# Ledger of designs, part 13: VH-VL binders against p56860

Target 1, 255 residues: p56860
Amino acid sequence: MMTAEVRTPEQGGGPLTTEPRAPRSAPGHADASAPAFGPETDPRDIIRWALAAHPDLLMPSAFNLNGVVLLDLAAQAGYRGEVVFVDTGYHFPETLATRDRLESRYPELTFVTLNAGASPDDGQTPPDLYASDPDACCAARKVDPLQRYLKEQGPSALLNARSRDQASTRADIPFVEEGGARRRVNPLAHWTREQLEAYAAEHDLPVNPLYFDGFLSIGCWPCTRAVKPGEDARAGRWAGKGKTECGLWQGENKL

## First folded at step 20 (VH-VL)

Design c73
Fold by OpenDDE, last read:
Structure c73 (fold): chain C 255 residues (1-255), chain A 119 residues (1-119), chain B 107 residues (1-107)
Amino acid sequence: as target 1 above (255 residues)
Amino acid sequence: QVQLVQSGAEVKKPGASVKLSCKASGYTFTNYYINWVRQAPGKGLEWIARINPYSDNTYYNEKFKGRATLTADKSTSTAYMQLSSLRSEDTAVYFCARHGKSGWDLDYWGQGTTVTVSS
Amino acid sequence: DIVMTQSPSSLSASVGDRVTITCKASQGISSYVAWYQQKPGKAPKALIYYASYLQSGVPDRFTGSGSGTDFTLTISSLQPEDFADYFCQQYNSYPLTFGGGTKVEIK
């Protein structure tokens, strides 16, 4: 009766290759010369300050929930400047319709749409560039047109709709950022998604209808999907492509 | 250089319509609103309406609603204003003007078009 | 409608004089005021935007000031080419409205 010694295979725990953490894009440095705003500061007061300090203030927007809320708050705060949108040629019809509704609702604001391609087949980029090289596609159809316009206009500051609750990569966004070509003001930095939704509902704002279908962050249709319950709001952006940002807020091309 | 070039002088009878043109050059036409302003002889300036050439969004002074119609042709970088049911009081120089970077200030103006309404 | 009351309606001045033109708004309009120069038979030329900012290419002898309801255009030293009509405009609210104008004539 030969007792077969069952050699328990030593599970060699292979070293967890810590994937090199993508270099944390250096958080925009808080501008120490700006007033000490707090989480309880009314965004309208921040906008009023920004307008007083920067009369040439421009508002880039893609008309997501945050952008729509910021636009309303800015109008209330006395903003009469430009809302700058880039038509990439790949926007959802619902996004363009949202722009049109906003322009009609806020005639006191100047809605500037930069023509970066009115359609996917405009010949500006190869038809499959969004799939083969999303970075190149975003550079050509979004970042470069916006950068050119901003260079031409030369605003001293931007009014941005970014908030800490949009993504883990934005968790430390300050109210006022310094560095780069101009100051960046983020009045909604501390507003939660719940606060934004409540505000939009209370004021009957024209939110992109796709938001209610799970599109919590909306960009170009080839690179945007609805997110699943429990996913990050931006998980639907460039899903499976290893890209998390369009390039507007990172590197040398930082706005 | 930014230029707005308007169509020539018009003479019309009461009740007629006139269509004025404003051709833009030296900048991206669709990036800026075109405003229309008129000036009666020896009088001040009166704002009529504005159009976004990209979205075709328009906003009119209530005084001109129903009589003024703004359009824009992106292919020719030309804005148009049609004014119908003309009256003697519509006799004026009509200007097109681009919006400025601070809002609805007007940074560049056309040379003006004289419209005379006479019986 | 916001009424822009411009004063004076006319003034006579000499070359080298300091000239001041005022516009009063019927309600608060923040700093959304522009100033224009118009010569006879010509289109208005933009001088000032946002109450106090000089348009590109405009001489620094032109200065805009004010906020809320009271606005001023100042020409520090009148030049021969400055004899013209001047207009203020508000663009805080629709409809856009203009002052009645000021004619600056040679004395």
Scores: ipSAE 0.920, ipTM 0.956, lowest interface PAE 0.5, mean pLDDT 93
Fold by ESMFold2, last read:
Structure c73 (fold): chain C 255 residues (1-255), chain A 119 residues (1-119), chain B 107 residues (1-107)
Amino acid sequence: as target 1 above (255 residues)
Amino acid sequence: QVQLVQSGAEVKKPGASVKLSCKASGYTFTNYYINWVRQAPGKGLEWIARINPYSDNTYYNEKFKGRATLTADKSTSTAYMQLSSLRSEDTAVYFCARHGKSGWDLDYWGQGTTVTVSS
Amino acid sequence: DIVMTQSPSSLSASVGDRVTITCKASQGISSYVAWYQQKPGKAPKALIYYASYLQSGVPDRFTGSGSGTDFTLTISSLQPEDFADYFCQQYNSYPLTFGGGTKVEIK
């Protein structure tokens, strides 16, 4: 479009004495203080703040209900950055199809799939490691690839879809977590599952169809079942293995 | 270490098609979208389209829709752009570039391929 | 399409000069502006993303500023290697669009 105004070129003079702003080759983890956020704060305001403070903001996602809702809110708030998904080789076909539908619906976002083409037979891990040692399986197929990517990219903040209502293990998550390698932002911290469901329905979001079969938290098919009435949303994850959280949320490099 | 190496110059007649290549190295090809941008002689830059090499998902500038076709070959880490029904106005240097840290900023560019359309 | 109006179209400067290039968007684009340097016969090189964040390896004399519609690129003390064309680019909305460019020539 050639509607731009034509300006005369600036002609030379001596150097100005005004010094430029200090360059920022990598944003700091604590460059800006979060505003006072409360339980009724619009998640889009939290996302706008996070983006202004951290333009290298990165959104990890497994495309569960929370993640799909966050993705839509982020797009509305002006997010244009990466949505990062790890291919473990054990995803349900429905999860992969949901990823594809989201990419088509949100062309303004950049969708990154780590370990593309992964399969149960990766030649490096035993095929039934998920059963014998689920922590080692998760470390090799999910945690390590994502942590390697995060180290390479060095984002100053993450945009996470966690909410307090997802599980008892998440009851105290704040809007903004400090510490570790990067700031972590949870815009949906105070949203309930009912609010998320209502939002997704109102906006016709492409939710993983397994959600409607009682899969309230969806991971790898060997470690995921539908939950029973009255169970915690994450009760179907690693059932009978003594594991309640992915290693991504634990240790020095937690998300 | 990140490199995008493009195919050699092309001379075409009006009405022909051209297929340009962009070979990536030094990073995981399927992690980054590839954009195509052209620059006519003495002119500015014009964005054409982009592709996700993982999914083959594409998005085209409306100006080029129907004439430009993007593909990617994961096995060779190579992105392709075909431009059909060439006109003299398509004479330009064609660049590939990958997406950057904050979205559709373009952090690494290929060296460009000159396409000349004349009879 | 969002029009990026870049000014000036050319300028002549001496080594050591402070140079300022402006780019105005036809609509609000938040801070989704990148800046590129292009030398004759070469590909563009990324300088700035998100209006003000310096790409790795780019010298500290380059700074970017602005938000909304008005953006600037400043070179605080021009060096011999800085004589080139400079382009802004918006990436808020499709299609991605570029400014018309600014040629920075040696005086």
Scores: ipSAE 0.816, ipTM 0.919, lowest interface PAE 0.7, mean pLDDT 86
Fold by OpenDDE, last read:
Structure c73 (fold): chain C 255 residues (1-255), chain A 119 residues (1-119), chain B 107 residues (1-107)
Amino acid sequence: as target 1 above (255 residues)
Amino acid sequence: QVQLVQSGAEVKKPGASVKLSCKASGYTFTNYYINWVRQAPGKGLEWIARINPYSDNTYYNEKFKGRATLTADKSTSTAYMQLSSLRSEDTAVYFCARHGKSGWDLDYWGQGTTVTVSS
Amino acid sequence: DIVMTQSPSSLSASVGDRVTITCKASQGISSYVAWYQQKPGKAPKALIYYASYLQSGVPDRFTGSGSGTDFTLTISSLQPEDFADYFCQQYNSYPLTFGGGTKVEIK
């Protein structure tokens, strides 16, 4: 009766997944309270402050009028960082061309385009998701790519082109927004559309040509139309869908 | 992990051309500019040019305009630099480098490619 | 072109020493200065960006300071692995330009 010695299989110790040590937060530049900016404050001064406080500052842009103006002001103020654009696969050719013109005009800036090669048929979403569920479409094609990149880059602040005059929902936008994942700086908070147009004309800025055809707010072509005289500038966005925002500035996915 | 791997050493005659490659990995190739910098033996660093792999937008140091040509292949995540009309003074180690967090700082570098121009 | 005048061109130091390298720009460049370490036969390694911010994985014994035209890299306590060449770079304006380098040698 040969007692078969049952060799207990040595439990191979699984490789200790060294959890990626959370990047040591750069020593917190002391949360220096944002200066008291006023309506007459030069946006360039706000940008200079933001750069000094946040050298890792990033500029998300969709290259609307406000974005183009902000980009020029930022370059003048000494910004040399990234201009971050998301290719949803549904942009107007004019928007993409505007992006390219801006990159050529401002070689001192770094233009980053996320989701390169995006198209309606790229398999990221059903081609008609914009019609059936515009929130899901915007989440997948705009918000998620941007959020992933911002998470990877980990900027301490964003330079945004939002202004109070863009929509009723933006009437109370401050120069500096605190809270959330990072600080948001809005140098153009108090600039009117007239001021933006005048500035763009004076400096011969490459504004998206669709703007002059009544596209006062430009997003994806299936979800953007020209507005009529007297309509809100954003009335042409998701018209008839009950949606007013893309999701970048609200909810859990707030930038 | 971010890596830039460059092509091997080159020996060329004066007047010839050389084409160097820089293969990127560990990140989205189209999200970052590639810069080219050279270093002559016992000398400092000299910036040549940069390219956006997404848009193919390029900017050249005036010193190299007309002789340097940058290209990028998105399908292989590879940047290229061609340098024509080679001179003995072009003998150097050539580096590719990615732009960094604050603009045109260079955060990741290739290992370098030695180019020797000799008669 | 913006000229970056780096000094000294070389220095000898011992392990544990404080080392200081300076770069002076020919014009104001805000804080757009980077510092690099280069060992023989190797590519430059990024140390500092935007004059004073450490690159990921760089020891805190490296400190960058300065704005405008005058910039400094400091190694608070030199380690054996720190014997190398060091370069500053400006990236405020094209063309990007570098300092002439500083060789840190063992005493």
Scores: ipSAE 0.926, ipTM 0.959, lowest interface PAE 0.5, mean pLDDT 93

Design c73
Fold by OpenDDE, look of step 20:
Structure c73 (fold): chain C 255 residues (1-255), chain A 119 residues (1-119), chain B 107 residues (1-107)
Amino acid sequence: as target 1 above (255 residues)
Amino acid sequence: QVQLVQSGAEVKKPGASVKLSCKASGYTFTNYYINWVRQAPGKGLEWIARINPYSDNTYYNEKFKGRATLTADKSTSTAYMQLSSLRSEDTAVYFCARHGKSGWDLDYWGQGTTVTVSS
Amino acid sequence: DIVMTQSPSSLSASVGDRVTITCKASQGISSYVAWYQQKPGKAPKALIYYASYLQSGVPDRFTGSGSGTDFTLTISSLQPEDFADYFCQQYNSYPLTFGGGTKVEIK
């Protein structure tokens, strides 16, 4: 009668490694002097207000879905200013092609591409910096060029394509942000991905083809992958690196 | 300081072509569109075309489509305008000018190039 | 094409005078108007952009105003160096178009 000792499996409850909560980028303070815009406010009306208040308004863009939609809305609203893009040297060919298509479609907009001639081998950064230090890479190839240009141009405001639906870190983005070097206007703050997709389809906008391959947020090719169904749209950005933003909207040097 | 320096005066016969240059300095050449504008003697200003020196994207006044060709050389920070099938009516001072901050205002101008078309 | 009707075509004034030049657009162009000064044998010099904003280095005696279709350039006190031609420009739509010009002459 061999008594089979039932080895109770020790439930090794491994400590829940609390992933260090990415520092909450201080939400931009809503500008109380701006009109009371609401979720039902037409983005074009917000843009018209921004143009009237800030004739030197500039539009940074990476030509993601939000950016393409904003471009169309801005053009309709009477924007005739600059669309500022940074050539990091690491963009997908599809992204550059999307830029070119947009420039052709919207001759009324001034497409400014910074860091012209950038390439992986341009000597601006070590070839493996994107892997070894993504923050440094983004700082050198994206943030610094844009900051230099914005400092030179000195716009009183930026027209941004950011929306609350893009990431958890953007959940509280107001229509108009105050503080920092300049005002930030976010006409698409309340637009959902579904709304953006529907608008782009309805107007036959030149969306980056990679978007349809699961690249819901597109940056540099070394730091961007397609997302899986059910993943956050930005899960494909700097995957596995603990980085969620490029640094444009964070810290003392935020745009 | 931002400067646009244009090539010298040209005298051409009807039917000929002329190529003008505009050398930019004092700023990043590829960050600003270059426009070409002409002024006939005793007349107003007439816009011809613009080019993005970065992408080489061009947009032409319909009046000049097929005759005007804009190009840019990034290595020398120089914009060019070729005008073909010249006519007496093309006699003018031709200016290059940079886009300004607010859109298509023209904040800096070249000194102009006189083109004379005569038989 | 948007037509910019500029008036007057010429005017005579004295140093210290207030001078007003107007441009009327054939359609609404928001505030996308620029003003230029041109001296004989010289390139145009930018004065005003977006209807009312002064270009860097331009004296504050130059003021631009207007929106929609009617625009005005004002020189509050004419100086000797201000005798020149002046042009308005619209940049709301391609092609860019200019006013016919105003010659400001010494009285």
Scores: ipSAE 0.886, ipTM 0.932, lowest interface PAE 0.5, mean pLDDT 93
Fold by ESMFold2, fold request of step 22:
Structure c73 (fold): chain C 255 residues (1-255), chain A 119 residues (1-119), chain B 107 residues (1-107)
Amino acid sequence: as target 1 above (255 residues)
Amino acid sequence: QVQLVQSGAEVKKPGASVKLSCKASGYTFTNYYINWVRQAPGKGLEWIARINPYSDNTYYNEKFKGRATLTADKSTSTAYMQLSSLRSEDTAVYFCARHGKSGWDLDYWGQGTTVTVSS
Amino acid sequence: DIVMTQSPSSLSASVGDRVTITCKASQGISSYVAWYQQKPGKAPKALIYYASYLQSGVPDRFTGSGSGTDFTLTISSLQPEDFADYFCQQYNSYPLTFGGGTKVEIK
């Protein structure tokens, strides 16, 4: 039988052996090539592949519909790792309650809340920054804490809840994104909002109750409104500000 | 440097309670669950329970449910385990440990607290 | 509860020997196995997670393998500091459970 061997270099350089060792066949964080996935591929198969290749992967989440569905599918696929949420100090109470319900329902997962204890007047940002410069507010209260955590943890992959039908800016999201600091996996890339809603209803998932009041993409309370019938799901985000994507999904350090 | 420093040895009578502490440093306390594991003399390891210091969410091994109580104090970065109705079988070294890279692997452990239960 | 059956319970070895320790789960646990080293009077030290991935700072003479129910820890060339107890742990399902341990003693 074939036995896999694992080798990890020591941090900061370890002692030299008396002779160099030949490379060994071993599983590694980036050794496995992604299989051919298609529009009908079960997201759980994508998650199982990602986990086998990247046991240190983590799942960032704001607990929107996509994120809640992904979390349930990941638990079924055998995920036991981190679900990472950033407390900006500006979340709706309903969002925080959804986080708590999810933690209680999925004791097999590890729930991490970054920037714990944040509040609007905690001095992390000027009081009106959320209105005057939402990008700078998001950078300070969401992007920076998450990026510091990702740098400290060094995961070889992320498990992301993006779908192609969420917005025109997401129409070309692949199942697996190579490059950057880490591999990014999008198991729900080809799921529609209709499929996500049907799944959540069928499994009685703890969806943020604001979703049912027309808040189809829920961020912080200063920059979120209910969408009108026929609007893009993200049209309620940063209404009147000309912004459609959060900084976490853009730039050199995108998730 | 990640460090978990536990409270000192305890000697108790049967029927008493004990409260053990585990002080964390070198990382953000609320980012990691704390697990409690014990080792009776000459025996293997037995998982008791775990707590999320952020939310106080807990999960207990059924064997200890009703006797073990986990709490956490965010302001002092300290996790606690109280074990009630002590028996001689509870004589053990009690460890705290935080969750690791792939879930419930335990990457850093405290030095342990010896609890002795004797008449 | 998932029972982790570890063997051998003890072994004697010399510096430089290759040592193999096995752990068998009573049901499938994917690769959710960790391995620990414990010296007398000390806390366990994490060696391996997810069956085969080394913890930071662990020497490359330690190798983990297996999936499903059958798992192996191998020390390719035993060093003086490796004489210790070794434990496997499953973390697929609650309660978390440990193998009975393997004492590796100097011959």
Scores: ipSAE 0.834, ipTM 0.926, lowest interface PAE 0.7, mean pLDDT 86
Fold by ESMFold2, fold request of step 22:
Structure c73 (fold): chain C 255 residues (1-255), chain A 119 residues (1-119), chain B 107 residues (1-107)
Amino acid sequence: as target 1 above (255 residues)
Amino acid sequence: QVQLVQSGAEVKKPGASVKLSCKASGYTFTNYYINWVRQAPGKGLEWIARINPYSDNTYYNEKFKGRATLTADKSTSTAYMQLSSLRSEDTAVYFCARHGKSGWDLDYWGQGTTVTVSS
Amino acid sequence: DIVMTQSPSSLSASVGDRVTITCKASQGISSYVAWYQQKPGKAPKALIYYASYLQSGVPDRFTGSGSGTDFTLTISSLQPEDFADYFCQQYNSYPLTFGGGTKVEIK
C-alpha cells in the first residue's frame, strides 16, 4: 500500500501557443491552513488568505456592482493579479466604459479582455442566435473563450464576486468551494446588496450607470432588462427564456 | 512558443528621439501588458513604463514621464516606445517584457535593443 | 520609490556549492518579489515569482523564500550554467524596482 512520493511538475501548454505555468492545485484539495470564515469575516482577510495559498489567483468579472466592490477590496488586500473579462460582442456600451474606468482607477491590477474585437456581425455565431438559442450563443461567445483561457493558464483558484443575496439560485454559496479543476473563493458571500451599495457610495466606485436605471444584474443587451420592484437582482437576465445562470456557473468546469 | 522580437540597434545624437519596436508572437497580444525596462552598461535594470495593447492604457515611471510614449498596434502585434530629448545617460539596452502570472512579475523578455547616445 | 538592496554584489563559487543571495526592501512588499537570471549580452530570464513559486522549466535547485522585507534566492547545488548575474524585483508598488544584482562567478 505504500506510494511513491516522487512528483514531477505538470507540463503545461494548451492547444494554442501558450507557455507552461506552475502546476495548479490538485482537484478537491483543501488547504489545511484555511481559516474558519464566518458571516462577519472581513472580505479582505479572505482575499489575503486566498493570495497566500494561491498566488496565481485569477478574478473573472463582468463589472457588475459585486464585481466592482470586489475589485476595490482586492486592491486594498494586495491583489495584483488578473481581472478577466470576456468581450461577447453584445455588451452594453456602458459596460465597456465601466471596464475602462476601472482599469484607469486600479493601475495595480492587470486587466485582460478575452475575445477582443468581438461584434455581433463578426461571424462567430449566426446573426440571430442570441434570440433563437441563447445558450449556444453564450457558449460560443463567452463560455468557450473563458474556459480556453482558464485551461491555458491553469489557475489553482478563482476569486469570484458572488453573494447569497443576488438570487435564490445563489442562497447557499460558501466562502470557499472545493472540487472541479480549481478552488473557488467568494469573499462577498454574506454581503447584502445594501452593504455593497453603501460601500460603493462610500468609496465613490465607478459603478455601471445602468445599475441606477434599475439594471441590477447586467449581461449582454439582448438578455438584460431593468428589474421591477421586489424582484431578485437577476430577474432581468434572460427574461422569458427559461435561463437564470450563465453557462460559466453551470455544468462541467463551472467557475 | 512566446517570443518578443525587438528592433535593431540605434545610434543617436543628444536631443534626438528614438522609437523602438517589440513584435509579439506565440500568444494573444491583447491579453498581456507590455513593459519597457532598460539597462545601462554595467548597471542594473530600470523600469520605464507599461501599456495594455487592448485599451492603450499606460502607466509611466515618473522619471520618464514627458519623454517616453508607449503605443501598440493590434494589427501587427507590435508595441512601441518613443523616447525623446535623448541624453548620454540614456545609452542602454532597452527590453520589452510581458506581465506574468501573479501581476507585474515579467515572465518573457525580448532580446533587447541597444541605443547609443553620443555626440 | 521602494529600494531593493541586494547582497552580495558578487561571489565566487564552485560547481556543487550552495549559494544564497538576499534582497531587502525599504518597506513591506508582502511577497511580491520576482527573481531573474541574466547572462552576458542576454535578456533576463524569470526564475521565481511571488517570492517562492518556481517559473515553468526552472530547475528545482532554485528556491525562493521570504516575505515582508527580507527575501532570499538559494541555489542548492550550483551547476555550470548557473554562473550569471541575478536580480530581484519588487512588484508591490509602482514604480517597479530591481535590486542592484549579484554576479555569481567560478572560483
Scores: ipSAE 0.818, ipTM 0.918, lowest interface PAE 0.7, mean pLDDT 86

